# Ledger of designs, part 442: VH-VL binders against o27280

Target 1, 266 residues: o27280
Amino acid sequence: MDSMNVPEVLEIKRIVEESESVKTFIFSWDFRREVRPGQFVMVWDFRDEKPMSVSLIDPVRSEIGISIRRVGEFTDRVHGLSEGDLLGIRGPYGRGFELMGRDILLVGGGIGMAPLAALADEATARGMRVDALVAARTADELLFLDRLEAAGVNISTCTDDGSCGFKGFAHERLLTLEENHDMAAVCGPEPMMFQVMRILDERDVPAQLSLERYMKCAVGICGQCCLDDTGFRVCAEGPVFWSQELSRVREFGRYRRDPAGRRVPW
Short names: E, the ipSAE of ESMFold2; O, the ipSAE of OpenDDE; V2, 0.75 times the mean of E and O plus 0.25 times the DockQ between their complexes.

## First folded at step 18 (VH-VL)

Design Cf12 (framework fv_marstacimab; at its last look DockQ between E and O 0.89; V2 from the best seeds 0.84)
Fold by ESMFold2, look of step 18:
Parts: structure tokens; C-alpha cells; sequence
Structure Cf12 (fold): chain C 266 residues (1-266), chain A 118 residues (1-118), chain B 112 residues (1-112)
């Protein structure tokens, strides 16, 4: 039996304050359970369980990091924990990003930069050139800038309010960047990802995009993470999809489904 | 001044091969996706093939897939199209075109004529 | 036959306004991909005329304008001049097609 499907109770080894609202929780990890950037884990606080992207993958130190934004009751409780406290982790789950070519563009919005930070580490370790477009509502919400800079990533920023970098949306900033890349990886608000995907398609840049959907089982059994028109399960066939896979998905960028299966606008 | 200069066209027999070249100048060549676009005599424009700036991905129209190979040498600022198993239907002027960050073909070469006939 | 449909020809007298339509589908223009326009004067290579639906490159007169709505796009030429006699092509992206870059069939503009 693979322990991936059963929660393991792990000690929080280290906590990194990424911003006022985002913390990264570091755990020791046995890499016999392979982890790829873009995969997710289910984090269990002994009351509730939520999917979280892996933001740090360090096989040399046998560590993973999980970045969590404070947005509600579950994440408030997790943010109140200290080093030495326990969380349940099951996974990893899903299909991660695949690297190809000699350079990559990362486009991340808000907490969506978390899996892209992990991907940036792997890409730079392979000797790829990495450019990142980091987007947020305000300057204080831009994530991982120092980490990306230290890794040798060339960073462009944009903020909705113009407090840092380009004032506007990620796709608008993207139109001002002239460099063509071998591939792109995109994660963030789904409307942003839809706009970015269209531009990348037109530039001949193959893109992989990471989706978020409601998850219950995380192993493809319950059907709660299914996409309309294809039956793709985000927890099994995704969360990372190629742009060509998403072009057939009517709901992408338009709506999502709540836990009861009802269509809800983004 | 952006310049794209095609060469290598000519008359070939069906089943033959040609290699087209496009010399680029006046811009940072490796930053741009490049395409070949052809135009048969008296006909419209047809996109043929594309290659990303650093060469990591290539794309082909169905009509040429498996017969044509696009490549680039960024140290020489040169785009290539290797055309094998040529058919009469491949007779056209072949243009080298640069793709902008907006997705448009913003600069074109003068074209080189390829004639496939017995 | 063409994925993007253009009229084969249009004509107009000097000083008049003409339009050239470009009709696509839900997998190209209708999905939200951009439309670009090219002018090809007799015996010359194509030249970018309009990009990203409505933008003019430097050196293109403002009597040329582009628009996009729904699944179609339009190129308008006001104050028609003899030098405008050319072939005009629209171009977009289509996610359903191998190769994905698509041109319209072209429109021959004749200035009477």
C-alpha cells in the first residue's frame, strides 16, 4: 500500500513568514514519495482538510514546504501553529509541471506563485533561463521575490493598484514583454490564467496551467473535482494541464463548481 | 532596421529536396518566434511552420508535417526550412516572418520562389 | 473552405469607404483570439496593417481601422485611394486546428 493515500502526522520543522497573510510550513519528507512542482497535498489540522500546493522541494535536505494564505477559519488555525506542532499530510497528488527546452516563463498571481517557486528552483538547477511575471493586488502581496532573485530568476512585477511595477493585470504586462520562451507555466486566479493562455497560444509558447477545484477524496473517486465537457479530474489528470487540454473545457475562465455541484462565477 | 532575407529557392523535381535559409538582422533574433509562410501563384497566404525563439518547440501545418523541418541557428541569426519529398502543391513563394509579442507577423522577408515540376 | 472567411473581392471609388469582413468561429475569433490584418501590394511581400484587433503600426495611415465583435472582424478603409488597391488578409489563431495559425482567404480590393 502506498502511504500517499493515508495522512501522515508530521512535525512543523520551520515556519517562514512570506507576508502578513502567507506563511510557509516546512516538513521533513521521505522522497521515496516522489514530489514534483505543481503537485499538491491535503493538509489536515485534525478538524478539516484542504488542498495546498507544494512551494519548496529540497531532496538534499529531505524537506518540503507548503505555503498557506490566511483566508478563513481553517487557515487561521494553521497560521496559529508553531514549530514543533503537528499537521496531517496526505499526498502528493496530481500531475505536476513538466520542464522542456532551455528557458521558461512563469506567470503567477498571488498564492499561485507557490508552485511556480518550486518549479523555478528545479528549472534553475537544470541550467534553464527563468523569467517570472509576479502579480498581485498590491505590493505587499507579491510573493517570493527575494527567493526568486537569489535563484537567478529575472523578475517582472505587476500590481492591480500600481504600488509596485506595472499597474494592471498580468496579461497586460505580458503583452509588453518581448522575449519568446520555450515554455510557460501559469498559476493564479483562473480569469488571469485564461487571458494569459490566449496570449501564449498566439506567441507559439506551449503553456501549462494549474487549476484549483473543490476536492474531497483527492484520488479521483468522488468526482467533486471534475471539469465540465471532458470529465477530467483535477486531482488525478491535473491540477496541471497543457493549454491544448484546456481549450476544450467550456468552464475554464468562466465559472467553477461549489461543493454541491452548482455553477458559480469566478 | 529589421531585415529578413530568404534564399535557397529554385526549381526541383517532385520528390526532391531544398533547404531554405533566412538571414535576420536589426533585432535580437533569439527573442522572437519565427515562421515560414507560403503563397502559391495566384493564391492566398498559408502558414507553414513556426519555431520558438530559443528553438524549444516547433509547429507544422498538416500539409507539410513529416516532410518539412524548421530549425534555427541563433549564433548565426539564421532560420532554416528543410523541405523533403516535395510535391507540385508545394510550389509557392516562401516568406520568412517574425512574430511579435502581440502574435502578429510584424516583419516579412521578400520571399524566395520554390517551383516543383518535372 | 477557408477557416476565416473573407469576401473574394471588394471595390470602391476614390474617396469612398469600404469594409472587408473576416468571419470566424467559436474556436478562433469567437474564443477571444486576436485578429491581425496584412496588406499585400502587387508584386510585394505582405505588410502588417492592423494588429491585436485595432492597433496600427507606425506608418499606417489612420484611415485604416480594425474592429472585432463576436466571431468576426472588419477592416475599414476610409478616403479610398488608388494606392490602396491590394490584397488584404486577416489572420488569427484557432485552437482546434493542427498548426493553429490561420489566414483568411484574402480579399482583392479594386479601386475604380
Amino acid sequence: as target 1 above (266 residues)
Amino acid sequence: EVQLLESGGGLVQPGGSLRLSCAASGFTFRDYSMSWVRQAPGKGLEWVSAITGRGGSTYYADSVKGRFTISRDNSKNTLYLQMNSLRAEDTAVYYCARKSNYGAFDYWGQGTMVTVSS
Amino acid sequence: QSVLTQPPSVSGAPGQRVTISCTGSSSNIGWGYSVHWYQQLPGTAPKLLIYYNTNRPSGVPDRFSGSKSGTSASLAITGLQAEDEADYYCQSYDYSLSGSKVFGGGTKLTVL
Scores: ipSAE 0.733, ipTM 0.897, lowest interface PAE 1.2, mean pLDDT 89
Fold by OpenDDE, look of step 18:
Structure Cf12 (fold): chain C 266 residues (1-266), chain A 118 residues (1-118), chain B 112 residues (1-112)
Amino acid sequence: as target 1 above (266 residues)
Amino acid sequence: EVQLLESGGGLVQPGGSLRLSCAASGFTFRDYSMSWVRQAPGKGLEWVSAITGRGGSTYYADSVKGRFTISRDNSKNTLYLQMNSLRAEDTAVYYCARKSNYGAFDYWGQGTMVTVSS
Amino acid sequence: QSVLTQPPSVSGAPGQRVTISCTGSSSNIGWGYSVHWYQQLPGTAPKLLIYYNTNRPSGVPDRFSGSKSGTSASLAITGLQAEDEADYYCQSYDYSLSGSKVFGGGTKLTVL
């Protein structure tokens, strides 16, 4: 299912301030164009283009949301925009999450909660039980808590500094949870995901993980997001992968490639 | 106190069928992945099958795929193993085991003996 | 032919230190999956002895210790006692075997 590659210039309908560094930009969306949690879009501010996960899918309001963390020049510009301003959006691209079973565990770190929030909405709409482990460095960086709670998600939090919930990392908190789920969806810092994946594997819990890599074309042509040894293109075969697929990826949780192709440790 | 009690073992001819049960108590059954592990006489431990807490996913060792079916009834706190097309090499004590949050089998039943012989 | 390799037998005198090795590969222990150890006394069901590489369940004496490095794990027993005579199994996870749990072949420990 190929997505349209022509950017659509869309008006920012609404901006939600999720945290000091994260904003959700909401756009009107024609749902004749299917979009799934875990897929991403390319956001164009008429100067540069960056991949962003879809964090809100609302067929009732005919809206989608894109959550963007302020981390550089592009995102600085975008964060300076107001409602009514324009952005170019093309996509969606990539493979999204698949839902299975009756209950699901979401494990997210930081901005990684963006696609998981969208997944949570879909899962709850389907009548699934959703538990979410939301991790961040500090309490003020925890994302989508009110939204998740309103959706009926059972939330467990953990923070590096202990300012909210469990003091420690997501995988450490996960080890303290005795309950198992039909499946898990994971998104966050790759070292976190790697740790979480192994725990879930050992628990016999099928897991899907969303990877982040430098993506330029989003259509599997440029190869900038290609994973070592497998040839997986994060933009085409991913960004959502099953744990079994990632087990074949040598670099997963260990290193990534920068735009120049250099090996960069996590 | 966590308890696991296996039943259903016995003597069966090759090609026959047998259904094992494991009654669990002392914990929230549905929250835990459960496994069957077997041990042939005088041999080591062999993982056979696993099922997630809610029963959404099942796993099998290659040696039993297509012949064995793991299932559970969480309303009865019971784990099952349907064994079809039994072979002599399936002769073993079959243990029911609970998987802990750390991925280890922290509780085991006493086992039930399955003997496949002509 | 077990995925995890253990010595078939080890022996020691009371009070001595013995070590049981568990050798895996890059698809199990080397991948970073945890190793667990079980003790099986004659005629009994296995009992969890060490979980998640180094942890002891309640009731397990501190003379039992586990370690993991690279593609291998090890169980050490100090101050060997007569009641330690048993079979010991290591266990891990292997992603190459369709989500299978894998056991070592087991080690028979004899207390001389």
Scores: ipSAE 0.924, ipTM 0.960, lowest interface PAE 0.5, mean pLDDT 95
ESMFold2 (binder alone), look of step 18: mean pLDDT 92; pTM 0.940

Design Cf13 (framework fv_marstacimab; at its last look DockQ between E and O 0.91; V2 from the best seeds 0.83)
Fold by OpenDDE, look of step 18:
Structure Cf13 (fold): chain C 266 residues (1-266), chain A 118 residues (1-118), chain B 112 residues (1-112)
Amino acid sequence: as target 1 above (266 residues)
Amino acid sequence: EVQLLESGGGLVQPGGSLRLSCAASGFTFRDYAMSWVRQAPGKGLEWVSAITGRGGSTYYADSVKGRFTISRDNSKNTLYLQMNSLRAEDTAVYYCARKSNYGAFDYWGQGTMVTVSS
Amino acid sequence: QSVLTQPPSVSGAPGQRVTISCTGSSSNIGWGYSVHWYQQLPGTAPKLLIYYNTNRPSGVPDRFSGSKSGTSASLAITGLQAEDEADYYCQSYDYSLSGFKVFGGGTKLTVL
């Protein structure tokens, strides 16, 4: 096992409450270990381990942030932690986003905004124009709005119930926008990403999408995150894919496999 | 009113070069991807090239890759197509077209004729 | 050969209904990409007729309609009129062609 695969026990420096169900845990980070937006780390609470996207990369403060949504036993335990408590972190893993062009469109849904927030910081630091379409079911589930605004990101919101911004889904809101960008980064529910990808392709906007699958090893050996037909391992070849790559993935936007290997519809 | 006006077409010998221009007006030019579409005499439509609104990404049909270059000057509201190493099969009316937010070409110019002949 | 297949020609009498098919594959229409239709009158530039499968731009009569199913799309024209005589092209996107916008071969509609 490479040294990078041994979890480093880190102290939680700060906790940011992003929403009722989402917290960002901030850690000191040695940036001799490179980390890119779109990459993920394995978080170990000394009982279980789960992959989490990096949502904050701060070379100035020598910190990274990991945003975690409360969805089960593991995340429930983690959400019960306080500043000063310890977690094991190993990584980063996977392929992150690439930036190109002069401007970028970010399309995020729910917790999918986590890696995109990190990307937004990098893009703005490089002097790029950043537009973000932030989607959620309700207004109280919209993430990182203040952070994005502070970074100079132009934000458009949409909610399923219309409680904030456009009433409807992200792809529906996207269809109402006339602007085309040099590239797009997308992360959220897979059905959303599928629809958004289609629109972006048709608009001649190259797109990168962050895919989520059940991951165990994070090093491409267990096969649990393999995508049908292509053999792509989300943890190794992804989680960030170009639209052209995902177009070859039959299951994309249609179904996923559960831990037992069964097809589960979205 | 949205207007697209092509220019630069003409007669050129095989192996020659030509630069087409498309002057756009009536909309925020930089916000829209633009394409060139050509039509050989008596033939169908063929997509040639596309460029994003800010010019960060370009696309080409296989038939013109390495020979044609699409570009734009957003300060002048102008789209360009530099055509090098022209061939007889490149003979066509060349249209500039705007890409809509739905992915369709919602506005077309009247076209400019390019004839490649010895 | 065009990636999208259209009949070379169709004809109808005034007042009749005609349909123009556009047959694609799993890499374009079948993948879920939208289909657009264009009308080209003789000696003129193409005009957008139907966008996003079923939508009509302003100024297009409701006797023009588009549909999409599976790997194919169709343009229907009801109440055929003399001025409808034109070439019609379907257009979509194909991921296998590196961002290539694909057109059908075109259909010449003759009004008898």
Scores: ipSAE 0.813, ipTM 0.903, lowest interface PAE 0.7, mean pLDDT 94
Fold by ESMFold2, look of step 18:
Structure Cf13 (fold): chain C 266 residues (1-266), chain A 118 residues (1-118), chain B 112 residues (1-112)
Amino acid sequence: as target 1 above (266 residues)
Amino acid sequence: EVQLLESGGGLVQPGGSLRLSCAASGFTFRDYAMSWVRQAPGKGLEWVSAITGRGGSTYYADSVKGRFTISRDNSKNTLYLQMNSLRAEDTAVYYCARKSNYGAFDYWGQGTMVTVSS
Amino acid sequence: QSVLTQPPSVSGAPGQRVTISCTGSSSNIGWGYSVHWYQQLPGTAPKLLIYYNTNRPSGVPDRFSGSKSGTSASLAITGLQAEDEADYYCQSYDYSLSGFKVFGGGTKLTVL
């Protein structure tokens, strides 16, 4: 039916502590409701509702996982929950990643690795070679490394402080890597994504990038998730966009908007 | 040392077909995107086509779309350009070029001449 | 026709400094795409001279230098020598083009 507009109340089946600040909440899921890597759900804690990326898609165990970074009051409350507690989930929403070719480069920053971890599982299951460049400010914030390794992903790391892997930003590490890929998938801080996108354009690597914008309806009618220059609604036409779609968006990587619509620096 | 050697050029009539080859050596061919770049006599450089290292994505200049097909055989370290429906304006030296990680064409072959004349 | 504009020719005497401009727009150099330079000696294939705006490949003397500002780039040659007589091309990317790649129209450098 039309359940996408009403949250389904689900029991937290299992909680995985990914880092000090990131937990993955696992729910039973009926996969007659198809879920694709790069799609998102709206998570409702009975007071407020926020978009979160799906990080685990497991049809065999009938489970999905939602990875949530503790950054404010909503996520603090959710992080305080235990197995057996309830959350509202509506979705999935949005356009997911499309896989092409024989190999893929994943470039993820911080929590941006969550949807890419789900994509890595699907890509390896299809027999693709998967390389991942995992970025964070410091080593303790690098996410999903053990999971990616277990899936057979070839991992490169970079940290701003040099505590693990390459010292520097993801785009700087990318310039030192000579291997060319059939495609790339990118998710993380928007300034990182802009720099990575430019380099991938120059290297002939088609890229898909996952964006975040303020969301209210998640089904494309309220207009709160629109991009300045294109009218694209992140919840309907995205959150995953091709590089060519984003090249004409002047705001991408340059500034963001707060909930009041003001331009603010990244 | 990186080496790129083009072959397959020649004289063809308008509407004809020709297949160019580029033999690569001195590097791991499958790790690099490759391009064809052409230069008409007395004129500048024009990018024609590109292909990713594993061959999963291809690109064409608007002037050749639908007529030219780029491909590669990584087991033979060879890049190809199939040129169909040839026109007089396709007359040029065709270069095979390697794409670096910085987005530059860092190595070029010597070129092979294609002449389209009735 | 090229979306990157170079002067058709430039000349200088041995020992002089010359510059070659490469003028683009907001969809290419102004977007933030890198600029590369190639030298083509008469009868030969192009050779990479400057990459990623300012970098010199191994074997390129330091009298060649590149710069980029706004929507334009520049190649400078100091201490001009007879062997520098060649055609010079800038190259960048333009997101409005299929395949993105674009060369400037070329500049013939004549050493007097």
Scores: ipSAE 0.789, ipTM 0.923, lowest interface PAE 0.9, mean pLDDT 89
ESMFold2 (binder alone), look of step 18: mean pLDDT 93; pTM 0.945

Design Cf2 (framework fv_marstacimab; at its last look DockQ between E and O 0.87; V2 from the best seeds 0.84)
Fold by ESMFold2, look of step 18:
Structure Cf2 (fold): chain C 266 residues (1-266), chain A 118 residues (1-118), chain B 112 residues (1-112)
Amino acid sequence: as target 1 above (266 residues)
Amino acid sequence: EVQLLESGGGLVQPGGSLRLSCAASGFTFRDYAMSWVRQAPGKGLEWVSAITGRGGSTYYADSVKGRFTISRDNSKNTLYLQMNSLRAEDTAVYYCARKSNYGSFDYWGQGTMVTVSS
Amino acid sequence: QSVLTQPPSVSGAPGQRVTISCTGSSSNIGWGYSVHWYQQLPGTAPKLLIYYNTNRPSGVPDRFSGSKSGTSASLAITGLQAEDEADYYCQSYDYSLSSSKVFGGGTKLTVL
């Protein structure tokens, strides 16, 4: 019971270099602790602890994968680790994605494709049709394309610089896609998610979006992950929210908060 | 060319039921969300209900929720509106409308008249 | 009555310019949702006139134009013609309402 609240020290089994800035760290995992797409874990490097999305859920091989983008001191240290090195993992935490209907659109930006890749595996295993719009700044930053293709996902790409697929932002590419889906799942930079959510709302496509906020406790006690105007705690009531829940949040897509709780523009 | 043809309207007493149909042609029906929009005589447009392209989600205006059911049969390219517990305020022309990828209603049928009176 | 407010009527002489306003709120146009416009000629179904704030469908003359600013949108008609006499509706999305697809109350355009 309650063992998910205590970090377990696990050995890195494999490291997959997804891009120059993103690595997937694979661990053996006892699936008596169930993990669902959209849930997160707290990764502890014995100095600091950060939330990371689960990108691979493989009960057959008893493995999970956690994809981490190098962006600061913590992630630089983790990227310097090798197979056999140790990390602390606690979790999983949060509300995952809920699948419904017979087809789904995934819209992912950058590292936001990580939880969506896990969701794509579950959706295709259920026999759903999966379309994915995969976005990044450049072609080299597009994540999980081979994995998605092997799973039978129909992929559209867009890059800010036009080096692969549609030149432009994900929401601009989305406006050129005519197919209407039973649901959508969205994860990426919050300004991208805001624009994508607006379009999906207008198309009558119900959407679930995965948010990132500053977290300390991950179990809903400290209040550091709260959203303005609702009191929703990202670690407890999220990180996955329906678009109807997020549309009432004034801060969503408008600004973010730093660790001190101050409003900072995107 | 895109065509939408409504049918099933008529005169019904309060508390009665009607089923509207909309036959679609000239496009891949299952790729588009569809809506019903109504217009009472001499009044403006009012959105009634919507359904996603594969039928996985449905939406209703508060004025009809619990009384109307939208559905579609993609093998027959047909949209339906089952209207139960009809009231005088439901009297209107009912339009079948297609939702574009931009969120507009880009094609409309000619409408079918529903009259609820004793 | 209507979430989106339009003037009930507007009039102009042939050749003139008229505008039709559509005023919303922070939960619809002001949130960032698009505005679409429909023309309804007497006795006919509505037809799409302007979509996504400013775009014209094929076959709509360029004397029709749309704009959006803040919580409001506007339809402009230049070179007014007798055939433009119709009802005009704006439409948007409102996240705060169950009836999330919202129409303006309509504007009757009379060509003098």
Scores: ipSAE 0.784, ipTM 0.921, lowest interface PAE 1.0, mean pLDDT 90
Fold by OpenDDE, look of step 18:
Structure Cf2 (fold): chain C 266 residues (1-266), chain A 118 residues (1-118), chain B 112 residues (1-112)
Amino acid sequence: as target 1 above (266 residues)
Amino acid sequence: EVQLLESGGGLVQPGGSLRLSCAASGFTFRDYAMSWVRQAPGKGLEWVSAITGRGGSTYYADSVKGRFTISRDNSKNTLYLQMNSLRAEDTAVYYCARKSNYGSFDYWGQGTMVTVSS
Amino acid sequence: QSVLTQPPSVSGAPGQRVTISCTGSSSNIGWGYSVHWYQQLPGTAPKLLIYYNTNRPSGVPDRFSGSKSGTSASLAITGLQAEDEADYYCQSYDYSLSSSKVFGGGTKLTVL
């Protein structure tokens, strides 16, 4: 196995509280090991290991950031850590986003904004125009707004309850936007991504979407993250897919499989 | 008021080339994807090509791939279609159409006739 | 042969209701892509009649309605009038055709 598969024990350099349920953990990073927005790392707290998207890539400070939402036992433990504490990090893994064109539309929901925030930094650094549609259930769950604004991103928000921005879902807000971008990157709840994808296709906007599945090995050998009918492994062929690829995936936007292999509706 | 005006159509021999133009007005041109749609005499509508608002992505029907090139000059509010290696089956009225937020073609030009004949 | 199938012609008397079907497949309408309808009067450019399955642009009478179900869509015209005599086209998107917009073959509506 490649040396990249050995977890490196890293010290938490900084912790950024993004919201009540989301923290960004910042680590020193040797950029001789390339990392791209959309890729993920396996985070090991010496008891369990979980895949997490890279949300910050800073070659100047030689840092990366991993944003983690508190959703279970593992993330509860991680959220209890402090600066100076240690975590194991191995990776990066998977296929990241590819930038093309002069301007890009980002559509993110909840924690899905994590990889998109990293992409936004790269795109703006390249001189691209970046528009971001940031969606969440409520205003307090909107992520990275200040960071995106500081980077020069044009932000549009939508919330399910209307507490901030457009009242409704991301795809509904998207239909009201009178702009056509060169490409789009999408990450969030899969039902949202499915709706957004169709709209973007109809608009002739090429789209990349980041999927979330149960990933155990991260190296394409265990098969736990395989997508029905295609054999795509989210950890190997993804997690970023082109819309054309996802059109071949029957389960996309409809269901996922749990660790036991059972179909679980969204 | 949104207006689209096609030009550049005419008679050309097989194997020849022609460049169509579409002058747009009444809206922010760069914000909208544009398409060419053609209609052979007495036939139905056929999508030909599309281009994103900023011109970063282009799409073509299989029937014209490798022969036609769509482009745009947003500073001039103009859409173009360069047609090379023209064939008799390319004979049609060519419409310039704006793509709406919903993916429909909400505005159409009056079309320009292209005739490919020996 | 069009990806979306329409009847070549339909006819009706003034005041009647007519329906134009648009039959697709699992790669277009059935996949969830929206359907749009266009009216083309003789010697004119097409005009958007229905967008996003059921919506009417400004200026389109409410006697025109669109619906979508499964792999098919339908355009209904109530209170048929002489000026409705035209060609009607449905349009959608198909992911299997290199991100192409797809049209139906068109339906000629004759008002008797």
Scores: ipSAE 0.878, ipTM 0.930, lowest interface PAE 0.6, mean pLDDT 95
ESMFold2 (binder alone), look of step 18: mean pLDDT 92; pTM 0.943

